# Designs tried in a protein design chat: VH-VL binders against q9v1v9. Part 26

Target 1, 196 residues: q9v1v9
Amino acid sequence: MSFVVIITGIPGVGKSTITRLALQRTKAKFKLINFGDLMFEEAVKAGLVNHRDEMRKLPLEIQRDLQMKVAKKISEMARQQPILLDTHATIKTPHGYLLGLPYEVIKTLNPNFIVIIEATPSEILGRRLRDLKRDRDVETEEQIQRHQDLNRAAAIAYAMHSNALIKIIENHEDKGLEEAVNELVEILDLAVKEYA
Key: E = the ipSAE of ESMFold2; O = the ipSAE of OpenDDE; V2 = 0.75 times the mean of E and O plus 0.25 times the DockQ between their complexes.

## First folded at step 9 (VH-VL; framework fv_amivantamab_arm2)

Design M4 (at its last fold request DockQ between E and O 0.94; V2 from the best seeds 0.82)
Fold by ESMFold2, look of step 10:
Structure M4 (fold): chain C 196 residues (1-196), chain A 119 residues (1-119), chain B 107 residues (1-107)
Amino acid sequence: as target 1 above (196 residues)
Amino acid sequence: QVQLVQSGAEVKKPGASVKVSCETSGYTFTSYLISWVRQAPGHGLEWMGWITAFSGNTNYAQKLQGRVTMTTDTSTSTAYMELRSLRSDDTAVYYCARDRLYYYGMDVWGQGTLVTVSS
Amino acid sequence: DIQMTQSPSSVSASVGDRVTITCRASQGISSWLAWFQHKPGKAPKLLIYAASSLQSGVPSRFSGSGSGTDFTLTISSLQPEDFATYYCQQADSFPWTFGQGTRLEIK
């Protein structure tokens, strides 16, 4: 008696716009949760940090413990209303990519869907270059595609430990936004039957 | 093999201070917290507070606020707890423990340090 | 502060008995509860974390259950080495707090 949808996508895919529009249109009353925001809230309550920029300095072992607490809170909220969970499927580090959600976290969340918002590397690069701020880290199209490939692989790993279906939603430049929003709305509307 | 080794027993007079050490090995000291817990004779366990080895942040039990100071020395992987203005009811065995926070708990403890406060 | 109430305060039992110790929190703590074993002259030993997860090296006769406010520690078949005092501890919010303890004596 819970409905949890994880939504993820690398910067430049249009995830924020798609989620905002889908939430306005869906028949279900979803709670939108950013995983990192809850992580910060718990870290502040514990006295571990005072400012958001300190979160990245926490040891991975402490971050993973906080993830478990946040995952449990989300799963308990999900008993009351459906959850749209905004998070990173992978996290870039200097030494490679870290899975954003460890095994125990995924088991606790037990998502029904993992939705990946994607676009072609060219489209993503073009969107990043049109950004008013041109301070983003430089990535090649190959690096962008590899990151999207890793996120797909991460989603498969998460699905192995849950009941989640994986849905890739393409957000293409010309006709993609409305179609992407409609695809997400169809998934979110499935939650109506879970909260009688 | 994760190990926490504490300093030896101490006898103190009321009004004095005591500083107990907790030398850690077998894990990355700066990745976790150290909690301090005490047990007075005939009583249960009482959490005193923790210190983060990675930043030096502390969180003290309210009743001990102002009398306790916890510190770390990362070069020796050692945590310290100093309790000041000792009273006879501070007589207890003092433990340090590796604290993994909410989920994993205080999973490895030191052997304990008996502190006796008597005139 | 979250108050932790254990029961019973003490119990005498025979080898082979099934022993259940309960712990009640003064407010919901989800599954953030740990159980410790404390033997005379030894450091406390973590048995159960997160209400039901068995710590490595702890015999499988120990188990934990519960969520919210009511929790149990069960020893399925009591052994002579299980003589100890048992404490629950909430890990939901600071300050960490312990139950008053349950002394288990093997007859």
Scores: ipSAE 0.707, ipTM 0.882, lowest interface PAE 1.0, mean pLDDT 90
Fold by OpenDDE, fold request of step 11:
Structure M4 (fold): chain C 196 residues (1-196), chain A 119 residues (1-119), chain B 107 residues (1-107)
Amino acid sequence: as target 1 above (196 residues)
Amino acid sequence: QVQLVQSGAEVKKPGASVKVSCETSGYTFTSYLISWVRQAPGHGLEWMGWITAFSGNTNYAQKLQGRVTMTTDTSTSTAYMELRSLRSDDTAVYYCARDRLYYYGMDVWGQGTLVTVSS
Amino acid sequence: DIQMTQSPSSVSASVGDRVTITCRASQGISSWLAWFQHKPGKAPKLLIYAASSLQSGVPSRFSGSGSGTDFTLTISSLQPEDFATYYCQQADSFPWTFGQGTRLEIK
C-alpha cells in the first residue's frame, strides 16, 4: 500500500525547516517531492518551458495536464516508498486564489495526511523580512491570515475527496520548532507499518 | 462547439512546398497545443509534431526535421503546417488536432487535408 | 521511440458482438494511452484517454483498460456505426506514436 503525506504552508511559515528536521528523525524512509519542482521538470522535458518563471504563464489547461502526469508519477513511486509531498494548497493570483490541486489530481494522489504548517501573521512577517529572497509578494498581516484561512479551506476540500486526515501544526517562536517537528515525525512514523 | 477546419486538397510536384491551414473555433486558442498527424495511403497514423499556441514552441518528429514548419496566428486562431521538399511518400491526408498533451490528449481533430505529390 | 503493436490487424464481427482490441507498448507507458476511431473521409475521433477514461460524448459501450505495456479497447455490443479503423496512441513521451491500426469489418 502507498503512504502519501501532503505538507503545505504559506511562505515564511517555516515549512522547509520543519520538513528537513522531521525527515532526519523519522524512522520511515520518505521520499521528499516538491510538486512544483516536479512539474517544472516535466514541463522542461516536454519543451514547454525553459525556466521556472514561465511555468506560471502556461495555460491552466496545460498546467492541469502536467499536474496529472506528476500525480500519476508520484502515485507510482508511492507504491514502493512513502512520499512526503510539498505543495501549495492555494495559489494567489491577481484575480483570486486558485486551488493548488485539482479534483483529479487529489484523487490520484490519494493522500493519507494533509499537513498544514501555520504561524501567527506577525511571526510570518518577521521571518519574511529576514529572508527577502523567497517572497516577492508583500502581504499585510491580514492578508497572511486570509491566505492561511484559505489553505485550511483547501485542505478540507482535498480531504473530502481523499479521506485524508488533516493535521495543523503550529510553528511558533520560542521553542515551537521542536514541538512542530515532533508532531510531523509522529505522522511520518506511521508509514513504517505500511511498508514493513 | 470546438471545431477545427482545414484547408482544401493540394496537388504538388516533387520538390515543391505545401502549407496547410487549420482554423479553430469554439475554444480559447492560446490554451492548447496543435498537433499534426498524417496518414499515407495504406498506412497508419503518423505524428508529425506539435506547436504551442500560447508560446509558439514546437516539437517536430525527427523524420521531418528540417522540412516541416508549424506556425500559429493567434489573431485568427489558425494553425499552419508547411512541408517543404515534397516527395512522393509525402502523399497523405494531413490532420490537425487540438492537443492537451499527456492526460487529455488530442481530443478534437480537423477533417483532414489530402496532399498529393506526383510528377 | 516507443513502438505500439495492435492486435488483431483486422477483425470481422456482427452487430451485437463483443469486440476486443489489444495494444502493446514496447516499454512501460503507465496509463498514457488513448484510443481513436477513424472512418474514411472523416476526422479521427478520440474515444478513450488515459487508458480508461471515456471521452465526453462517446457511448458507454466503449471502454478501455490496462496499464504499463498492455492495453485493451472493448466494445461491449457492436453497433453499425462502429465499423471503422481503431488506433491506440501512446502519450507517455515524444514522439507520439500510434499502433498500426485495427480494421473492424462487418461479417
Scores: ipSAE 0.860, ipTM 0.946, lowest interface PAE 0.5, mean pLDDT 95
ESMFold2, look of step 9: ipSAE 0.691; ipTM 0.878
ESMFold2 (binder alone), look of step 9: mean pLDDT 91; pTM 0.922
OpenDDE, look of step 9: ipSAE 0.827; ipTM 0.930
ESMFold2 (binder alone), look of step 10: mean pLDDT 92; pTM 0.928
OpenDDE, look of step 10: ipSAE 0.835; ipTM 0.931
ESMFold2, fold request of step 11: ipSAE 0.597, 0.694, 0.623; ipTM 0.828, 0.882, 0.839
ESMFold2 (binder alone), fold request of step 11: mean pLDDT 91, 91, 91; pTM 0.925, 0.925, 0.925
OpenDDE, fold request of step 11: ipSAE 0.853, 0.857; ipTM 0.943, 0.944

Design M5 (at its last look DockQ between E and O 0.69; V2 from the best seeds 0.69)
Fold by OpenDDE, look of step 9:
Order: structure tokens, then C-alpha cells, then sequence
Structure M5 (fold): chain C 196 residues (1-196), chain A 119 residues (1-119), chain B 107 residues (1-107)
């Protein structure tokens, strides 16, 4: 059986650090996949885009097709090894928020877990300010919280169609990074039984 | 309703060029690709290539590279296919089709354009 | 390029018959396969996409199955309007390639 863990979090929440450290400690041999990166690779192979910035300009119809292509590919890989899938639960658009994973895609992925990394808006802002190398849109604390709330809602929707378990991991300054990493490792280690 | 309407039949001499048009309606032109497919008499369907209506990116069949050019006009929602250096074996019915790539495929086709190449 | 081989090249059948057409890919194409119906002087018509998904507006007597390298188009009960040539097409790897076609004729 396949074991797929979706991990999501808004920028600046510390997701990449937690993911990296957890993968180093887990007993299971996970393959880390960034959904967006894989989509970009497929788009380039197809000649649809030349640069990553063009991905955002792809029509929704084309994006959905690429998502399905990537989802199927991930599903196939998951038959051989556990997958940690980094993706956006929601995507902010000028007209509102879009679910990052449509029904057909989430059904194909059929995740076992949906992991959400969270922090306080103030903590996230602090982290974003410290990381000046990234071109990030300036968001208010209210906007940050709204985005996190929508990610939770999205996770519920995804779980409804996949029967995935939802895990919220808090990455607070007081709680510490180590505790957050341990929580993720506990989830990832469950894959050992699935591929034994 | 989604429609693709192609230009009329063409008769050309060897060495000449032909440009077939495909006018689309009933959907957002820039949301799809346009694929071109041809069928020579007594043969099957042959994919020629596609163009993205949103950015103009193209992917041509290797066999036709250098001789084929696909273009779009977003203002008129029209796709064009030009084939140069025509030869007798280019005689075929040429089709345009709305294409969504891997999963959804070529879901709506034009009526076809007969191109005859004869001396 | 991926080679698509259809079988049979032609088939004669009567109205009401069950008809099966097969398509084999030279390599694994997962479920990226479409079936088309083509009548002379008409535009080709998409019947099945993603190996088994019925295109909107297509009668339920048409069905697709298979994955990997072997695929099947089935017409459960042949109707007069179904006599045509049918093509499979792989949509996994560029260039897109078609089978050679199966001509379905009236017996």
C-alpha cells in the first residue's frame, strides 16, 4: 500500500526547516516532493513554459491537467516508497482563495495524513522580516491568520474525500523547533509498517 | 456551444506554402491549446503539433520541423497553421482541435480543410 | 515515439452486436489514452479520455478500459450511427501518436 503525507503551511511558518530535520530523523525512507516544482518540470518538458514565473499565468484548465499528470505520477511513486508531498492547501488569487488540490487530484493522491504547520501571525511576520532574501508580499497579521484558517478548512475538505488524518503542528518560539520536528517524525515513522 | 471553423479547401503546387485558419468560438480561447492533426488519403491520423493560445508556445512534430509554423490571434480567437515547401505527400485533410493535453485531450475538432498538392 | 497498434484493422458487425476494439502501446502510458470516432467528411469526435472517462454527450453504450499498455473500447450494443472508423491516441509523451484505426462496417 502507498503512504502519502501532505505537508502544508504558509510562507514563513518554518515548514521547510521542520521538513528537512524530520526527514533526517525518520526511520522511513521518504521521498520529498514539492508539488509546484514537479508541475513546473512537467510544464517545461511539454514546452508550455520557459520560466517559473509563467506558471502562474497558465490557464486554470491547463493547470488542472498538469495537476492530474503530477498526481498520477506521485501516486505511482507512492507504490514503491513513502511520499512527503509539500504543497499549498490554498492559493491566494486576486479574486479570492482557490483550493490547491481539486477533487480529482486529492482522490488520486489519496493521502494518509495532512499535516499543517502553524505559528502565530506575529511569529510569522518576524521570520519573514529576518528572511529578506525572499520576495514576499507584505501581509498583515490579520491576513496571515485568515490564510491559516483557510488552510485548516481546506484540509478538512481534503480529508473528507481521502479519509486522511489531519495533524496540526505548532511551530512557536516558546514551544521550540525540536518539539515540532518530533511531532512530524512520529507521523512519518508510521510509514515503516506500511512498507515493511 | 464550442465550435472550431476552418478555412476552405486549398490547391497548391509543389514548393508552395499553405496557411489554414481555425476560428474558434464558444469558449475562452486563451484557456486551451490548439492542436493540428492531418490525415492523408488512405492513411490514419497524424499529429502535427500544438500551440498555446495564451503565450504562443509551440510544439511541432519532428517530421515537420522547419516547414510548419503555428500562430494565434487572440483578438479574433483564431489559430493558423502554415506549411511550407509543400510536396505531394502533404496532400491531406488538416484538422484543428481544442486540446487540454494529457488528461482531457482534444475534445472538439474543426470540420477539416482539404489541401491538395499537385503539379 | 510511442507506437500504437489497434486490433482489428476492420470489423464487420450488425446492429445490436457487442463490439470490442483493442489498442496496444509500445510502452507504458498509464491511463493517458483517448478514443476517437471518425466519419467521412466529418470532424473526429472524442469518445473516451483518460482511458475510461466518457466524454460528455457520448452515449453510455461506449466504454473504455485498460491501463499501461493494453486498452479496450467497447460498444455494448451497436447502433446504426456507430459505423465509423475508430482511433486510439496516446497522450503521455510527445509527439501524440494515434493507432492506425479500426474500421467498423455493417455486416
Amino acid sequence: as target 1 above (196 residues)
Amino acid sequence: QVQLVQSGAEVKKPGASVKVSCETSGYTFTSYLISWVRQAPGHGLEWMGWITAYSGNTNYAQKLQGRVTMTTDTSTSTAYMELRSLRSDDTAVYYCARDRLYYYGMDVWGQGTLVTVSS
Amino acid sequence: DIQMTQSPSSVSASVGDRVTITCRASQDISSWLAWFQHKPGKAPKLLIYAASSLQSGVPSRFSGSGSGTDFTLTISSLQPEDFATYYCQQADYFPWTFGQGTRLEIK
Scores: ipSAE 0.762, ipTM 0.891, lowest interface PAE 0.7, mean pLDDT 95
Fold by ESMFold2, look of step 9:
Structure M5 (fold): chain C 196 residues (1-196), chain A 119 residues (1-119), chain B 107 residues (1-107)
Amino acid sequence: as target 1 above (196 residues)
Amino acid sequence: QVQLVQSGAEVKKPGASVKVSCETSGYTFTSYLISWVRQAPGHGLEWMGWITAYSGNTNYAQKLQGRVTMTTDTSTSTAYMELRSLRSDDTAVYYCARDRLYYYGMDVWGQGTLVTVSS
Amino acid sequence: DIQMTQSPSSVSASVGDRVTITCRASQDISSWLAWFQHKPGKAPKLLIYAASSLQSGVPSRFSGSGSGTDFTLTISSLQPEDFATYYCQQADYFPWTFGQGTRLEIK
């Protein structure tokens, strides 16, 4: 008996607002976990890093170890309560995009759903420009759409190894927030039967 | 293919220092940690500390802090462990191990180096 | 430091026997436990990581179980090459600590 929902979306789609409202309304008591935060916590505990910016410099094999520890920790927690896992579907690097969750990590997490929050590129760009402190390297609308397209492709790759259902939730300004929240709540409410 | 080859046995007097080398091959040296573990005669295994091959950062067991220094030479893919102010209870076989951290652990070990501390 | 206690300290067994070795941690270490095989004059060999995951190249007669504070290594049918000392090691927090060892000898 476990229920794991991965939620993802590029910065500016309104994911945090949708998540907060859905968690307040769902019948299930989810634990919200950010994958990167938990990886950082474990790296600090090991004495490998002192600052978040050092995480990017860790060798691949060390990052994979941390990912596996975090994935197994989440899997164990999921036996006790449903998990809403906030993570990046892809990671932008100077040389291209990496998949955020390697095969063995996805198998260990074994998600029931991969939820992608999306919005139009113009809406995303508008929100990012209003929040200048958090995003100095703003993408063009075309780059934003390419990133959303890659995240959809990544979700397909993750679903191939977990049988998770993929759900795209659109957050459009024309009263789309309430619809998006309700769509997420319906998914989260499915967890009630798994922990009855 | 992955191999850790350590320097030969040493005999030292109390108060001296010893430096054990651990030459690695068959993998990317800078992608892992190197842990050092020792075993005194008639005793179990004792972890001494690790060094990150990619940065040279170290983490030493508290009881050895101040007496141990771990270093690496990336150009030769070699790790070193130096133990100073030797005592008779430092007599042990010293191992290096490739350390993959929490989940995967210390997956490949060197053959061991006997260090004997006697007057 | 997390204390690891193994039991028994030694066991005498024959080829073909099933053997279990236990390990207790002084505090909850979840699943962060490894098992090693150690023969005189040889390097220690990793058998099991993360309590129950079999290391590549290790025979399937070896298995690990447990979580929290109590863990077990099982050898389902002993082979001549399995006579050795076995150590558990916690990998939850530095310093890494080992059990005192279990010596598996020929009966």
Scores: ipSAE 0.606, ipTM 0.831, lowest interface PAE 1.4, mean pLDDT 89
ESMFold2 (binder alone), look of step 9: mean pLDDT 91; pTM 0.922

## First folded at step 10 (VH-VL)

Design N1 (framework fv_amivantamab_arm2; at its last look DockQ between E and O 0.84; V2 from the best seeds 0.76)
Fold by ESMFold2, look of step 10:
Structure N1 (fold): chain C 196 residues (1-196), chain A 119 residues (1-119), chain B 107 residues (1-107)
Amino acid sequence: as target 1 above (196 residues)
Amino acid sequence: QVQLVQSGAEVKKPGASVKVSCETSGYTFTSYLISWVRQAPGHGLEWMGWITAFSGNTNYAQKLQGRVTMTTDTSTSTAYMELRSLRSDDTAVYYCARDRLYYYGMDVWGQGTLVTVSS
Amino acid sequence: DIQMTQSPSSVSASVGDRVTITCRASQGISSWLAWFQHKPGKAPKLLIYAASSLQSGVPSRFSGSGSGTDFTLTISSLQPEDFATYYCQQADSYPWTFGQGTRLEIK
């Protein structure tokens, strides 16, 4: 009896705001976990890195080990309270997109939901331009939508290896932030019956 | 077919040094760590430290800090461990192991190298 | 450093017996515990990683359980090739530390 919700979205979709508001409003006592933060913590503990930006330079097999340790840790925590897991569905590299959750990791996490926060490419581009800390190379709207399409495909692959339902939550100006938050709260509230 | 093959047994006098080699094959050397573990006669296993094959970074057991140096040669996929200022209680079998870190651990070990320190 | 204590120090058993070896950590290590088999003149062999995951090529008669501070290695039906010394090793944090070993002997 665990309840794990993966929440993901490409940079610029407004995921952090939606997450914060939904956690304030849900009836369930979720623990919010950032997957990458835990990976970094373990890598620092081992003495492998000193700074966050060194993490992607680690060999894939070392990254896989850190992912498994973190996934197992999260799975153990989920037995005691519901987990809202913030992570990347895909990671852009110079040579293509890397899946953020390998098969062994997703099987260990065994999420109930994979929630994808999306927005229109123009809204995402606008938010990225306002956030200069993340703007190394500006993508076109077509490239942004392609990344969102790949995240949907990745979520389907993850659902094949778990019990997860996929939920797309749109965060765009017409729909408003409140509707997106309410959709997430409805999912989070399902956890009440698992930990009563 | 992953193999770690170590150099042969050594006999040393106190105060000398020893350098043990660990030749690896059957996997990508630069993707993993190499840990060194020793076992004195009649005793359990003792972790000595690791070296990252991908960067050459090291992490040594505190007891051995200042006496041990671990290195790699990526062109030959070989790891080395040098222990200096040898004492009689350094007599042990020295193992190298492929270290996959926390979850997967030390999954393939070398055959061991006996180092005997006696006057 | 995390101290690992094994019990018993030795076990005398017959082929076909069920054997249980216990390992205790001096502090919580979650599930970060490995079991090794070691025969004289040979390299140590990883049996179990992450407390309960069976290493590839290891017979299914070996199993591991436990979390936190208390862990168990079980051999469900002892075979002649299983007579060896068994070590637990914590993998929660460096330095990696090992139990003192449990010698499994033939009756």
Scores: ipSAE 0.663, ipTM 0.861, lowest interface PAE 1.0, mean pLDDT 90
Fold by OpenDDE, look of step 10:
Structure N1 (fold): chain C 196 residues (1-196), chain A 119 residues (1-119), chain B 107 residues (1-107)
Amino acid sequence: as target 1 above (196 residues)
Amino acid sequence: QVQLVQSGAEVKKPGASVKVSCETSGYTFTSYLISWVRQAPGHGLEWMGWITAFSGNTNYAQKLQGRVTMTTDTSTSTAYMELRSLRSDDTAVYYCARDRLYYYGMDVWGQGTLVTVSS
Amino acid sequence: DIQMTQSPSSVSASVGDRVTITCRASQGISSWLAWFQHKPGKAPKLLIYAASSLQSGVPSRFSGSGSGTDFTLTISSLQPEDFATYYCQQADSYPWTFGQGTRLEIK
């Protein structure tokens, strides 16, 4: 049986840190996969793009093809080991928000869990300001909140088609990073039974 | 309705070049790739390569490298395949196809263009 | 290059028959396989993509199965319009390659 955990969160929420720490502590041997990275690799192999920034410029039809390819690959990998899949629940575009995982993709992945990492807009802004490594579009607190709200909605939609459990993990300054990590570890450790 | 309409039959001498056109309609041209496939008499289908209509990137079969050039005209939603240094074994029906790559594949094909290479 | 071998090369069948065509890849290609129908003087037609997904508009009597190296196209009940040549095609790695084809003839 396959065990797939999708983990998502808006940039700056602390997802990467939580993921890294949780993977170190979990008893299950998860393979971490970034969906976008894998798509990029496939696109490069095909000769479609040379740079990561070009991925966004690909037609939606091509992106969907690549997504399905990646989803199938992940599904196959999941037969052998538990997968922690880092992906975007929604993608902000100039014309609106796009679901990161189309219906066919989420069905293929068939996740056991959808984990959303959240924080307050102010916390996220603070973290983004401290991490100047990424050239990110400046977002307001309202925009950040809207994005998080849409991620929740997306998770619900994904769960409808996969029967995944949704877990929201709050990464607040007062709550502490360790608590958030422990919450994720509890979920990841459930995979031990699936691959025993 | 999605349609791909190819240019008419060609007769060429060895060493000459041929350029086949593929006019598309019924869909957003720049959202797909165009693949080219040929079939020699008595043989099966052979993939020649594809071109992205959105960026002009190409992927050619190694066998045809140096002799084939694929292009697109977005203003007319037309794809072109040029094959140079023609040989008798290039005699075939050439097909263009709308392509979405790995998963969805070549889903709509042109009617084919017969290219005959004879001395 | 990945070689695709179809079996049989030709098959004679009657209307209403169940027909099975197999395709074997020289190496694992996961599910990146398509099936095409080709009639003389006509454009090839995509029947199955991703090994088992039925293309829109294709009759449900067509089905695809398999993964890895062995794949099967099945026509559950042959219709008069189904007499044609069928090709498998791998889309796992470049160059994309086709099987040699299976000619389905009227018995």
Scores: ipSAE 0.809, ipTM 0.917, lowest interface PAE 0.6, mean pLDDT 95
ESMFold2 (binder alone), look of step 10: mean pLDDT 93; pTM 0.935

Design N2 (framework fv_amivantamab_arm2; at its last look DockQ between E and O 0.76; V2 from the best seeds 0.00; counts 0 for: pae E 2.8 > 2)
Fold by OpenDDE, look of step 10:
Structure N2 (fold): chain C 196 residues (1-196), chain A 119 residues (1-119), chain B 107 residues (1-107)
Amino acid sequence: as target 1 above (196 residues)
Amino acid sequence: QVQLVQSGAEVKKPGASVKVSCETSGYTFTSYLISWVRQAPGHGLEWMGWITAFSGNTNYAQKLQGRVTMTTDTSTSTAYMELRSLRSDDTAVYYCARDRLYYYGMDVWGQGTLVTVSS
Amino acid sequence: DIQMTQSPSSVSASVGDRVTITCRASQGISSWLAWFQHKPGKAPKLLIYAASSLQSGVPSRFSGSGSGTDFTLTISSLQPEDFATYYCQQYDSYPWTFGQGTRLEIK
């Protein structure tokens, strides 16, 4: 049986840190996959792009094709080991928000869990200000909240098609990182039974 | 309706070059790739390579490296395949096809262009 | 290069027959296999992509199965218009390669 956990969160929410720490603590041997990175790798192999920045410039049809390829690959991997899939639930575009995982892709991935890491807009903004290297676009607190709301909606949609459980993990300054990590570890440890 | 219409039959001498055109319609040209496939008489299908209509990136079969050039004209939604230094064994029907690469494949094909190489 | 071997090279069948064509890859290609129908003087037609996905507009009597190295195209009930040459094609790795073809003839 395959065990796939999708983990998502907007930039600055602390997803990477939580993921890293949880993977160190979990009893299951998860393979961490960044969906975007894998797409890029496949695109480069195919000769479609040379740089990561070109990925966004690919036609949507090509992107979807790549997504499907990656999804299939992940599905195959999941037969051998549990997968923690880091991906965007939604993607902000100039014309609106796009679901990060189309119907065919989510069906292929068939996740057991969709984990959303959240924090307050103010916390996220603060963290982004401290880590200026990753986000090119400055978002307001309102925009941040909107993005988080849409991620929740996306998760519901994904769960509808996969029967995945949705888990929202709050990464607040007052709650602490440790608690958030423990919540994720609890989910990841469920994979032990699937591969035993 | 998606259509790919290729140029007419060609007769060439050995050492010459041929350029086959593939005019597309019925879809967004720049959203797909164009693949080229040929079939020599009495043989099967042979993949030649593809070109991205959106960026012009190409991937050629190694066997044809150096002799084949694929291009696109986005203004006319037309793809071109040039084969140089023609040989008798290049005699074949050449096909263009709309391509999405991995999952969906070559889903619509042109009618083919016969290229005959004879001394 | 990945070698694709089809079997049989030719098959004679009657209308209404169930026909099965197999394709074997020299190495694992996951599900990245397509089936094409080709009639003389016509453009090849995509029947199946991703090993088992039916192309839009293709009759349901066509089906594809398999993964890894062994693949099968099945025509559940042969129709007069189905007599043609069929090709499998892998697009897992470059160069893309085709099987040698299977000629389906009227018995």
Scores: ipSAE 0.481, ipTM 0.803, lowest interface PAE 1.5, mean pLDDT 93
Fold by ESMFold2, look of step 10:
Structure N2 (fold): chain C 196 residues (1-196), chain A 119 residues (1-119), chain B 107 residues (1-107)
Amino acid sequence: as target 1 above (196 residues)
Amino acid sequence: QVQLVQSGAEVKKPGASVKVSCETSGYTFTSYLISWVRQAPGHGLEWMGWITAFSGNTNYAQKLQGRVTMTTDTSTSTAYMELRSLRSDDTAVYYCARDRLYYYGMDVWGQGTLVTVSS
Amino acid sequence: DIQMTQSPSSVSASVGDRVTITCRASQGISSWLAWFQHKPGKAPKLLIYAASSLQSGVPSRFSGSGSGTDFTLTISSLQPEDFATYYCQQYDSYPWTFGQGTRLEIK
């Protein structure tokens, strides 16, 4: 069997830092894959796009086809080593949110865990404002919480089509970073016995 | 119900050009690609290239680079393939096909267009 | 480019026979392989996609198997309409490439 962990979280939750530290500490040799990066790579190789901003302009059918290609590639890699898959649970559009992973993609990936990194809306807003140069596209705390609620709902939908367990890891305050990293490491370490 | 209808047979002399049309119906033209495939007498199938119906981007087989041009007209849901500087070994039946990439591949084909190149 | 090699080049068989055609890719293509049936004067017809998935409207006597580099098309009980040339095609990466074809003839 393979071992695939999906990790997600909205911008500002500290996902990148938690991921980097957990990968340094885990006993398992995970390969970190960003789903969108691999989709972009495949689209460039096919000649469908030249720049990442063009990816959103592709027809939905083409985007879903690329997702399926990428999912199959990831599942093949997972036969060789455990995979930590960084992706978006939902994608914002002008008319609402898309689920990031359709049924056939989730079934192909067959993740063992879907890990959601969360933080309080206040902490997320504070981190985002420190990263902004202009007041562009800033979300309110209520909008931030709505995004986290939608991501939890998306994770449930993904778990319906796989064997995944859903784990929410809270990244609160200064001391919460170490606890969040340790929680992720505990999950990643479960992969040790899968690869002899 | 999906249908691809190609233009009729052509007879050409070496050095000429040919332009084959492929009119599509029964699906959303701009959602997919059109691939072109040919078969010379006594030979197997040879992929020539594709064009994206939604953006006009092309990917040509290296053997044909510089001699082939593929275009689309989204108002008529029609794809075109033009092959220039024809030579005798370009005699073939030319097919267009709806290309759904990795899921179904080339799932619906046109009836084919015979292009004969003879001196 | 990924080269596709079919075997055999031709096969003679009788109605009711089981026929197996193989296809080998020059490098791994996962399961991104299609099988086509081609009769003189007609367009190629998709039979199998994704190595083993049967295209809508294709009889269940056709089946495909394999992954990686080695693939097989099987016709479990030949019918008169099955005498044709069969092609495999990889669609793991562009350029798409076809096998050289296998001609299935009446014995």
Scores: ipSAE 0.488, ipTM 0.770, lowest interface PAE 2.8, mean pLDDT 89
ESMFold2 (binder alone), look of step 10: mean pLDDT 93; pTM 0.938

